# VH-VL binders against Rho GTPase-activating protein gacF (gacF), part 1

Every score and structure here is a prediction.

Target 1, 176 residues: Rho GTPase-activating protein gacF (gacF), of Dictyostelium discoideum (Social amoeba) (q8ssn9r234to409)
Amino acid sequence: EPISQSTEDYTDIPRIIKMSVEYLFEKCLLVPGIFRESANAMELQRLSQLFEKGGDIDLSEYTDPHCIGGLLKLYFREKPIPIFPYDLHKRIYSVLNEEDSNIKVKSLLESGLGKGQFLILRYLFELLNAVSINCNVNFMNYQNLAICFAPSLIQSFDLSCYDVIERLIENYHSIF
Below, numbering starts at 1 at the first letter of every chain, in headers, positions and changes, except where a header shows other numbers; antibody chains aren't numbered by Kabat.
F, E and O are the ipSAE of ESMFold2-Fast, ESMFold2 and OpenDDE, as the mean of both directions, binder to target and target to binder. V2 is 0.75 times the mean of E and O plus 0.25 times the DockQ between their complexes.
[cut] marks letters that were taken out.
Atom coordinates printed by the task and the answers are left out, and those that the model quotes come from them; centres of patches stay.

## First folded at step 1 (VH-VL)

Design B1 (framework fv_bexmarilimab)
Fold by ESMFold2-Fast, scan of step 1:
Structure B1 (fold): chain C 176 residues (1-176), chain A 121 residues (1-121), chain B 108 residues (1-108)
Amino acid sequence: as target 1 above (176 residues)
Amino acid sequence: QVTLKESGPTLVKPTQTLTLTCSFSGFSLSTSGVGIGWIRQPPGKALEWLAHIYWDDDKRYNPALKSRLTISKDTSKNQVVLTMTNMDPVDTATYYCARDYEDYGWYFDYWGQGTLVTVSS
Amino acid sequence: EIVLTQSPGTLSLSPGERATLSCTASQSVSSSYLHWYQQKPGKAPKLLIYGASSRATGVPSRFSGSGSGTDYTLTISSLQPEDFATYYCQQYGSSPYTFGQGTKLEIK
């Protein structure tokens, strides 16, 4: 499945996100335990350093899929400011059980995120939704993926973070 | 050359609806990563963002004014229209439209000259 | 919403002096989404600095920006007569997009 046309046309998605998401979408949707299995720590560090130096990188040649998955998680985890604001997730959590909740969630994301942040998250969640659709092969449903990504995106371990991220993965097409 | 120009009435009575048009040239709002925002400035006061529309028809509104604002685009005419209902004398301001690009992190790189809208009886 | 507070409100200096203008955000903002604009009386604002530290096309090297998180600074070394204007910081990191209240730079 191709990446969304509107997201694909966004020219300023960070290189590390664009290359990692595109590679994972094309090659890794069926990889068992993708995002859950540990990356080789030394290889992850080397790959991260290559992106920092701005060199030419061929992800298919030099890394296993768990390293690329780990790189994507590491990128969000290491941001000085969480890409997903803590207060925004709390507002979203408060409406999850209301009527027309997905419409309300969409509205809160649009009002709480800058356009650039919204597009990066839409790009990521398209991938995570596609991974979850293939959970019978890869064993990573939306709950498993929320466990992997919520701490990196929100940089918090509150239980409400997992429910919010689960909703965004499961209902991607209604929300984004 | 990129140009933007605001047009619309310069005098509006209280309770009326204001409609402003931003006409632009030198770029297309069908281009990925392009947006148009509306910003106002009361005489001698600070800038206040009102609304935004993007190439993908995504719309953003200042929550303080959201119930009064509607933004739309006509890409074939190179125009963006802002409508603001129930005008009040405190809405007297110079209204600007400005282009932003996602390239280099989203900033207003070109501004229209502004149009002063006075709200009085 | 993110509130941007600029200080000082008014700065009175002479040509040739150094100006330092501050912008403080109520919440952390990515530096990529913090911008500075210059506005002269009767004119539209003009982009000066984008992404906290990058000069816009045609902006003289005496203008520099720095900062991260909640604290940002615009510095003008060796003020020229044309630099006396009002300066606004702006964030694009969260909706609604907000501007500071402005710092007026005036001749002493």
Scores: ipSAE 0.013, ipTM 0.638, lowest interface PAE 7.6, mean pLDDT 87

Design B10 (framework fv_bexmarilimab)
Fold by ESMFold2-Fast, scan of step 1:
Structure B10 (fold): chain C 176 residues (1-176), chain A 122 residues (1-122), chain B 108 residues (1-108)
Amino acid sequence: as target 1 above (176 residues)
Amino acid sequence: QVTLKESGPTLVKPTQTLTLTCSFSGFSLSTYGVGIGWIRQPPGKALEWLAHIYWDDDKRYNPALKSRLTISKDTSKNQVVLTMTNMDPVDTATYYCAHRYSGWYLGAFDIWGQGTLVTVSS
Amino acid sequence: EIVLTQSPGTLSLSPGERATLSCTASQSVSSSYLHWYQQKPGKAPKLLIYGASSRATGVPSRFSGSGSGTDYTLTISSLQPEDFATYYCQQYGESPLTFGQGTKLEIK
């Protein structure tokens, strides 16, 4: 029986996101196939367990960058309520080809997300934008990253999800 | 529903070993993310964490008391046992066991037993 | 270890008033690992707020939590008679898990 009435309350960026994003940003921007290549399932489970137990955690002890990338994706995939609402992505999708689309997308995100959700997504997309800038080395452009993250963030395989997430990665600096 | 209840001696002499049992229902300690902790509270004082045990048999102890504490589980009996050696009058306290849910709750104790008062005196 | 200091030690208020309880950590703690408990005399503690701001199941909306880093606050917007109790903050951002010394909320 879950004690929590809601899992969407955020006063700060959750530790699992902050630590994973910071590690990936510092160490893994140039790793080929980051977020696309499978993590070792047992190592990923052990990492997940460390965050679930709480207490002291040191990610520098893990040598597989795909494990930390997999942890970040797993976190969003397993949320009971998607961090990115399905109805919000549909509204964003409808304005992608309009004049001043990035201004409209920014407005929709600011009005359609709670403050904490917006901050978490801003933090994540900064990383994904930085990864995509290095795609000549890591082979992960904004389209590839959208394929990896859209199903986890929105918890839907609707093709419009990929277009929305691509836009947020590519135009991070205009939108967030 | 989740319920927990502590059992064990209410009186212990100095230097003796205390053994407390937490009996629970409404969940399995083999369920991913589940744990049980022990917390004590001396009369009129603050709460002090002692130890907890997780679904995967991982055990954590308060470093100040670690040499005196042992925690174990019997998943088939729905029981967690705490043993504390070399009891002293300052260890007089109400001892609680509590359900600890990991994941989204990050070390919070969501359901507590009623507590059992253990008095240490000669 | 991280020491949690709660203030005030005792807070005397009347029903209908707003209560603000503070918890200060000796070093920075992730808000995800900061929780609040309510304890009535002779009873076990009850989880009230987890992760600094999320209400536990069955906890009335008049209870809210906020804060980050070293400074955390529990607010009760309009005190009911049943709210007069001792409140404890707790962290597990660092080992060992620690509790504050408690704030006793009493009727004037």
Scores: ipSAE 0.007, ipTM 0.574, lowest interface PAE 9.6, mean pLDDT 86

Design B11 (framework fv_bexmarilimab)
Fold by ESMFold2-Fast, scan of step 1:
Structure B11 (fold): chain C 176 residues (1-176), chain A 120 residues (1-120), chain B 108 residues (1-108)
Amino acid sequence: as target 1 above (176 residues)
Amino acid sequence: QVTLKESGPTLVKPTQTLTLTCSFSGFSLSTSGVGIGWIRQPPGKALEWLAHIYWDDDKRYNPALKSRLTISKDTSKNQVVLTMTNMDPVDTATYYCAHIYDDYWGFDYWGQGTLVTVSS
Amino acid sequence: EIVLTQSPGTLSLSPGERATLSCTASQSVRSSYLHWYQQKPGKAPKLLIYGASSRATGVPSRFSGSGSGTDYTLTISSLQPEDFATYYCQQYGSSLYTFGQGTKLEIK
């Protein structure tokens, strides 16, 4: 049977992802505990509902960066089908310790994901890599970020998910 | 109930090829994440991993023995086959097949083992 | 390759005593990929502890595992006669499964 989500079509990066990632990249790379600290549930729900209803949203009106970080995690967690297929992560996991593993991972991502899914993940992981580069200030290294994002992206708590997401964050420039 | 059982010759001559079959029940190799490994143990010595195969036909071999090993599966028969060429007396060991414990890269269910003696 | 060294090679104790078995890796290993097996003479190994500290199904509470990085420990709090066996640690890293040489737990 085909790898899950490999046929799912996204022609554009969703507005909620584009706006949230751009804001976090510009304003929040140095925020201690970004993505680890929980947002207030009411504020997160309100922001989520604004994106659902459409219209123009000014994220600068939300002074708590953890609300915008929480929105990204919530978006992926609530997808009916994981953005990152379980079967694909298992194949990637199997090659993580091989020679030229990053080249193999890149190939598996390109063949295992629809073009739109690949672009969304590339866009997200660029942010996560940038956050991890600033870990001396924000205290969020690639391992901490993998703990925050793996359950939302793959929608699984299998331990292999953390290693795969960690590799994609750390070696973003070699893989994407 | 998960069970695995090794079958094959118990006596092999030097230079011959060993073929071992792992027959299992209680799970399917068509299930995502499922894999089978082969491990051997020479008398009085430590365990040594040989090869594994996963549901998607992804195969891995011990680099020290890679040129001698072939692993394959027949999902419809619930069987995994290991072939090892050019047998030598130092290859005398008990050979086990085992279910790979998902994301842990460990072995949770083992066959009973089959002792293979390599002697002229 | 990551080499696992177990100590002691043989541990002689009496029933009711506490056993402490060590496994040291030549390089840092993820604790999630370190496991312990029990092997009785003439039998296949049995998974005892997985991910350094989690007991496998059916394993008695007297067995516990701990450790991180390069140093891991298996503890049996009060030895029963059926616990006298050989214990192996195993890791997965650098695309290779490796096992320690074993610690034989024998009656004093």
Scores: ipSAE 0.000, ipTM 0.460, lowest interface PAE 19.1, mean pLDDT 85

Design B12 (framework fv_bexmarilimab; at its last look DockQ between E and O 0.03; V2 from the best seeds 0.00; counts 0 for: pae E 14.1 > 2, placed apart)
Fold by ESMFold2-Fast, scan of step 1:
Structure B12 (fold): chain C 176 residues (1-176), chain A 124 residues (1-124), chain B 108 residues (1-108)
Amino acid sequence: as target 1 above (176 residues)
Amino acid sequence: QVTLKESGPTLVKPTQTLTLTCSFSGFSLSTSGVGIGWIRQPPGKALEWLAHIYWDDDKRYNPALKSRLTISKDTSKNQVVLTMTNMDPVDTATYYCAHEGLYDYDWGSYFDYWGQGTLVTVSS
Amino acid sequence: EIVLTQSPGTLSLSPGERATLSCTASQSVSSSYLHWYQQKPGKAPKLLIYGASSRATGVPSRFSGSGSGTDYTLTISSLQPEDFATYYCQQYGSSPFTFGQGTKLEIK
């Protein structure tokens, strides 16, 4: 059971996340500044509205990869309850410098998140880890990506949020 | 306590190069997500963004002025330097440096702490 | 470039009155990238509202921001003498990052 009762329950990975992550993973790992560069505001608004409408969407019609990256971040930012609970990140933060910290982080995620939240975050962090591996070409390392995603995921600007998200990106294969 | 202070010449002749230094304390440009921007304001006019530099040395310039601007940092000295070439009387303005917080483009960066500004007059 | 147009250019009011300042963008801007600054004569600008509606540290509750897309508003619910200043909106959504021309709030 989740440590925090404030998290939303999910039964499957939402369509908007699945489509955006799949597209970015297949086409955009080498795009300089992916997630860092601002999307065209009109294109982002239009794309967001199309997903809300629930129609057929072909992401390959969008030439701006930063629009798709922006859409993914907007999704998490606009959640009424953060996908990543604030209290959970504080617990994780407290163990980051301990011996066997990645094992402890994994345990805290598994006990602190519902099954659906865990699967969504695992899916997202797989992409972010892959982006970071290509940082010599895209210029987005673990720290850069943590800055881009932590405020959206946790809905907090505490510096500890960045350290936690950075750890999950860097050590994805040990934690998830 | 976060503080920033601009320094440089207060009087510049037309065609000369202006060099301004921003000295700061209370934070480090080695900290992820931190940046410094330069903004100017001609007397009685609106604010105009000029350039910024981030902790990872990523540099952005106002396209209208890009050919005239160079921004650099010395992280060990807690300084950021802006250079602007070919000064003209219309470049007379108060020049500010400012701390940029919140790197995430979902939330945007904002200028949360500003230097006091330095008035640069361009006159023969 | 995104042009921000502020209205009115000058607003003359008395202490205790409500002030409503508008900022209109030439194209849609995410609210996350729209900020408001206050500038008093001879002083540097001070961050007032960020992300359209969030008050910066130390900013009194009488200040509030709202808006989305192209239309944004700054409201001061009951003017205090120290609030008479020039207010600038700013977008950080696309380069060049632009400011409005300012609204001067002056005492009647």
Scores: ipSAE 0.021, ipTM 0.622, lowest interface PAE 6.4, mean pLDDT 87
Fold by OpenDDE, look of step 2:
Structure B12 (fold): chain C 176 residues (1-176), chain A 124 residues (1-124), chain B 108 residues (1-108)
Amino acid sequence: as target 1 above (176 residues)
Amino acid sequence: QVTLKESGPTLVKPTQTLTLTCSFSGFSLSTSGVGIGWIRQPPGKALEWLAHIYWDDDKRYNPALKSRLTISKDTSKNQVVLTMTNMDPVDTATYYCAHEGLYDYDWGSYFDYWGQGTLVTVSS
Amino acid sequence: EIVLTQSPGTLSLSPGERATLSCTASQSVSSSYLHWYQQKPGKAPKLLIYGASSRATGVPSRFSGSGSGTDYTLTISSLQPEDFATYYCQQYGSSPFTFGQGTKLEIK
């Protein structure tokens, strides 16, 4: 069952993130292969430019969930600096197998991220956790989702990146 | 019209605890996105960030000073309190509280309004 | 932590001249998280530029910011008497949120 989205602390999240996540939460939790299936490159570029230009954007009738999923990944990937610092993921990785790891991971996130970064990531991982809960329908468990997002968030292909992102998705409620 | 003002002792003995209060007006710490930070500046030196508290009671500390710092808020009084334990002469500085402004793009944060600062001298 | 190094330490110029201040980061910082402050003696810092290139409210157009990655610049096109102060860059991209050591702009 899908988890209800909390928007209480997300009022100042960038428009592209907010609209994409809201769309995905509302319409795409049960979409098979969400975030894994490739989007049409031309459509992806069109949407990206649309958000960059600003103006009125309405996704309420939008019918290509994979394009919105792709847009969200693209947003993080195109940032000159990853939203998830490489050094932070290494520190997190080092404590994953320790006692009370969730508490330690939470502490590392709070101390290693700015407020904005933390809120954006929490918002994203709320969505990813919700998607993973429905993996029996959408076939996207926390491992698959980690494969899809780790390179975009950390901008690295180290194997430890996948383990960290996977843990954050799986233990979202305990960590965030 | 945003205003902030620091208050507390201006003289502290070594090993004692410093307690500073930031009183502010023109905004509420119950508003989403609002934060208050503490920054200090030793005489003739650069600025150093100490701690932050946000509308949702989230607290952030400078890792180098975390063990000595505690930040809290009283939203109803429009006050934020910072305590720093085990004060040393090296902690002599002007202490500022500042309003944290946010903008939509990448959730950027900055200190858009500052108190006048209060000089705290640590001496026996 | 990210270390911000400002240069020069002191800049001596006359009114009407162009001032160029540099801020170099020990590692890459997003332009969205690089800010500039102006501080006059005995006063609190004042926000001048945010997000590397956006002027804060009330800041004259002669102030401009640019840069990306590890290199950022604050430019004052034509110095006014009130512009002589110490300028600090600051990054809000990674904790702890650090400041540069400052550039003192003094009148020649």
Scores: ipSAE 0.346, ipTM 0.778, lowest interface PAE 1.7, mean pLDDT 92
Fold by ESMFold2, look of step 2:
Structure B12 (fold): chain C 176 residues (1-176), chain A 124 residues (1-124), chain B 108 residues (1-108)
Amino acid sequence: as target 1 above (176 residues)
Amino acid sequence: QVTLKESGPTLVKPTQTLTLTCSFSGFSLSTSGVGIGWIRQPPGKALEWLAHIYWDDDKRYNPALKSRLTISKDTSKNQVVLTMTNMDPVDTATYYCAHEGLYDYDWGSYFDYWGQGTLVTVSS
Amino acid sequence: EIVLTQSPGTLSLSPGERATLSCTASQSVSSSYLHWYQQKPGKAPKLLIYGASSRATGVPSRFSGSGSGTDYTLTISSLQPEDFATYYCQQYGSSPFTFGQGTKLEIK
C-alpha cells in the first residue's frame, strides 16, 4: 500500500521512524547511494539526542539525507531485542524456494510478529521497495538495500538474512 | 579471509620518528564504509587509540597525540601508514592495526579484525 | 573524553562459576557504541560483544552483555578454562575512542 494512503495505519509507530521514513520517502527516493553512504557520526548523535529529548522536531528544511538514513538504521541497531526475530528469519528462509513462497512468507510474517513489529516493518519495507524501484537513478537495488538493513533488523551477520530481506523488499506488495 | 600485519622498526631512539605500515588482505580500502585504525598498548597497560583512516580519506586522531601523528593510505598497495614524531620512552608499546567493521550497516565503530601487533621499544 | 572504569580490576574464580564484569562510563554512551574485547596473554584483543549485547562471530552463548547509559555489564554464565583472560570495554560515543583499564579474570 502507498505511503500517503496508509500513514494513518501507523499511528503507534515511534516518532523517529515515522518522521525519518516520511522524510526519506518525500525527498530521497532519487538520492544516489541512499542507505549505503555514511552519515557524519557527530551529526547523527546530535539528531538522535534531539529525538530522545522529545521536543518539537521539524525536518522539512533538513538537507542531509544520509544522516536521516543513518538515523533510521541506528534506531533498529539499538533495540535490545531485534525487530525481526532470528527464529522467524529461519522459518522464512526455509520456504523461499517453495511453490507459492510469497503466500507462505506472508503467512509467517502475520503469525510470527506482534502487531507493532508488523506495522513498523510494513512501513519500512514500503520505503525500501520504493527506493529499489528507482535503482536506475539512486543505484540501490533490493540486494544492496538488504545488505544495508539486514544486520540492523535481525541483529545478525548470518548471510541467509540477506536472502530473506531481499525477498521482502522486492516482493513487498505480494507479502505485506 | 581478512588479515592485517604491522611492520616497521622494533627499536627507536628518543626524538626519532616512527613509521609503521599496516599491510592487509581480504578487503579493499575502496569499499564504502571500510576503515583502518591504529591502537597501542604499553606493556601491562590499557589500550590507547591513536588514529583512523576511512575509505574516503577521512582521518581521525587522538587529540592528545594529534600534533605527532600522521595517517595515510595507499589503496593500490593495500597499506595504511602511521607516522609518529618525537618518540619518547613512554611511547614503548605494542602497536596494532585493526579493521573497522561495516560502518554503513550498524554505525557502531568496533575493531573486528586485528593484526598480531608489533612491539616498539623506545630507548637510547 | 569519556572515561571507562572497569570493576573489579582482578576477578579470581574457578571453572564453572559465573563471572560478572562491570564497565562504567563517565558520561552516557549509546549502547550501539559500547563494545567488549577479550585479550589473552601475548595475543591481540578479540572482539567479543558489540553494541553492548550482540555476540561477535564464533563467541559462545555463555557470554552475554547488557546495559545502557553509563552502566554496562559482561557476564560469563559458566566459566571455561579458555575464558581466563583480560576483558576490555570500549566506546565510540565521543572522540577519542577510549578503552577501559581492563578486568583480569584469573583462575583461583
Scores: ipSAE 0.000, ipTM 0.471, lowest interface PAE 14.1, mean pLDDT 84
ESMFold2 (binder alone), look of step 2: mean pLDDT 89; pTM 0.917

Design B13 (framework fv_bexmarilimab)
Fold by ESMFold2-Fast, scan of step 1:
Structure B13 (fold): chain C 176 residues (1-176), chain A 121 residues (1-121), chain B 108 residues (1-108)
Amino acid sequence: as target 1 above (176 residues)
Amino acid sequence: QVTLKESGPTLVKPTQTLTLTCSFSGFSLSTSGMGIGWIRQPPGKALEWLAHIYWDDDKRYNPALKSRLTISKDTSKNQVVLTMTNMDPVDTATYYCARMYEGYDYAMDYWGQGTLVTVSS
Amino acid sequence: EIVLTQSPGTLSLSPGERATLSCTASQSVDSSYLHWYQQKPGKAPKLLIYGASSRATGVPSRFSGSGSGTDYTLTISSLQPEDFATYYCQQYHSSPYTFGQGTKLEIK
């Protein structure tokens, strides 16, 4: 299953996302620097290729949680089209400081994303929110996670991207 | 065998509310990955998406028509209902319901036959 | 909103010929969410291609789709009489989930 390929063949969530998010959620919420620390480049490339070939994969055989975190980031970074549209983030950014901003953000996500994209992002942000709740142990608050993920999700270095992704992590339960 | 069928009035007066029901069989809207969409087509014109509802009760509306549209489901009856307020002659169209399934990237893989709704004085 | 522009608007061909239909998006669309439908007069649309290139169940192998980003193509390698219909592309990338204006494929 190629990393940038559609979810159509298996589930509403791509296998690489489903397996990585589930593993990280169950095993890695307390890992210091999760998503920030670099994975071993050769191991990451090898794991990425295994998912592309559609083989049977046991993530528990990969003792480095930063490899699985890196795989998740790589998936979004390598998409030909960003999972999170640039114009959508601009619209969301414009309402962040308004009254009832989370209700407006929720509405913009629902109107700006197809169901498949929305589910992938909901699945990812549930994990990122859980990681941020444990920031006293893992040292990854919502601002740190936004720095790690915004460039991959939106594929832009616009500073407004960080504020948008940060809001989605912090207020996951109000927005998704 | 998957089937969908639209039902409702075929003639509506301006300013009235249109209520259409999509009745389906061969699948359940309680199944993860399932949704029902409403699409309309004015005579001789292109298709226009109106609204979706998904198994988890998530609802999406065309922003241009959002203030006029309400979509709801009754999973026990295998029905989805679309309500459109303040009908106008420009809303004259054939209205379709269609199934969306995650296995086909939420493409509309089965369609009802459509129901022509005419809006006139 | 994403505007899908189909070209040509009308394509007149004979059975046995190859048809190439284009769909251009006003902004980039994830190919996973670009779909093609066939509609015959007086009938509901029928799904042909989903995710830019995957044939729907029961769709003959002469139909193929390709493309990415803003440019998508539906190809019919050898037209049969039943293929003369209107074809619509649709994007599910962002709301409103728009359709193109259609390409009418008509017999010469």
Scores: ipSAE 0.000, ipTM 0.584, lowest interface PAE 11.5, mean pLDDT 87

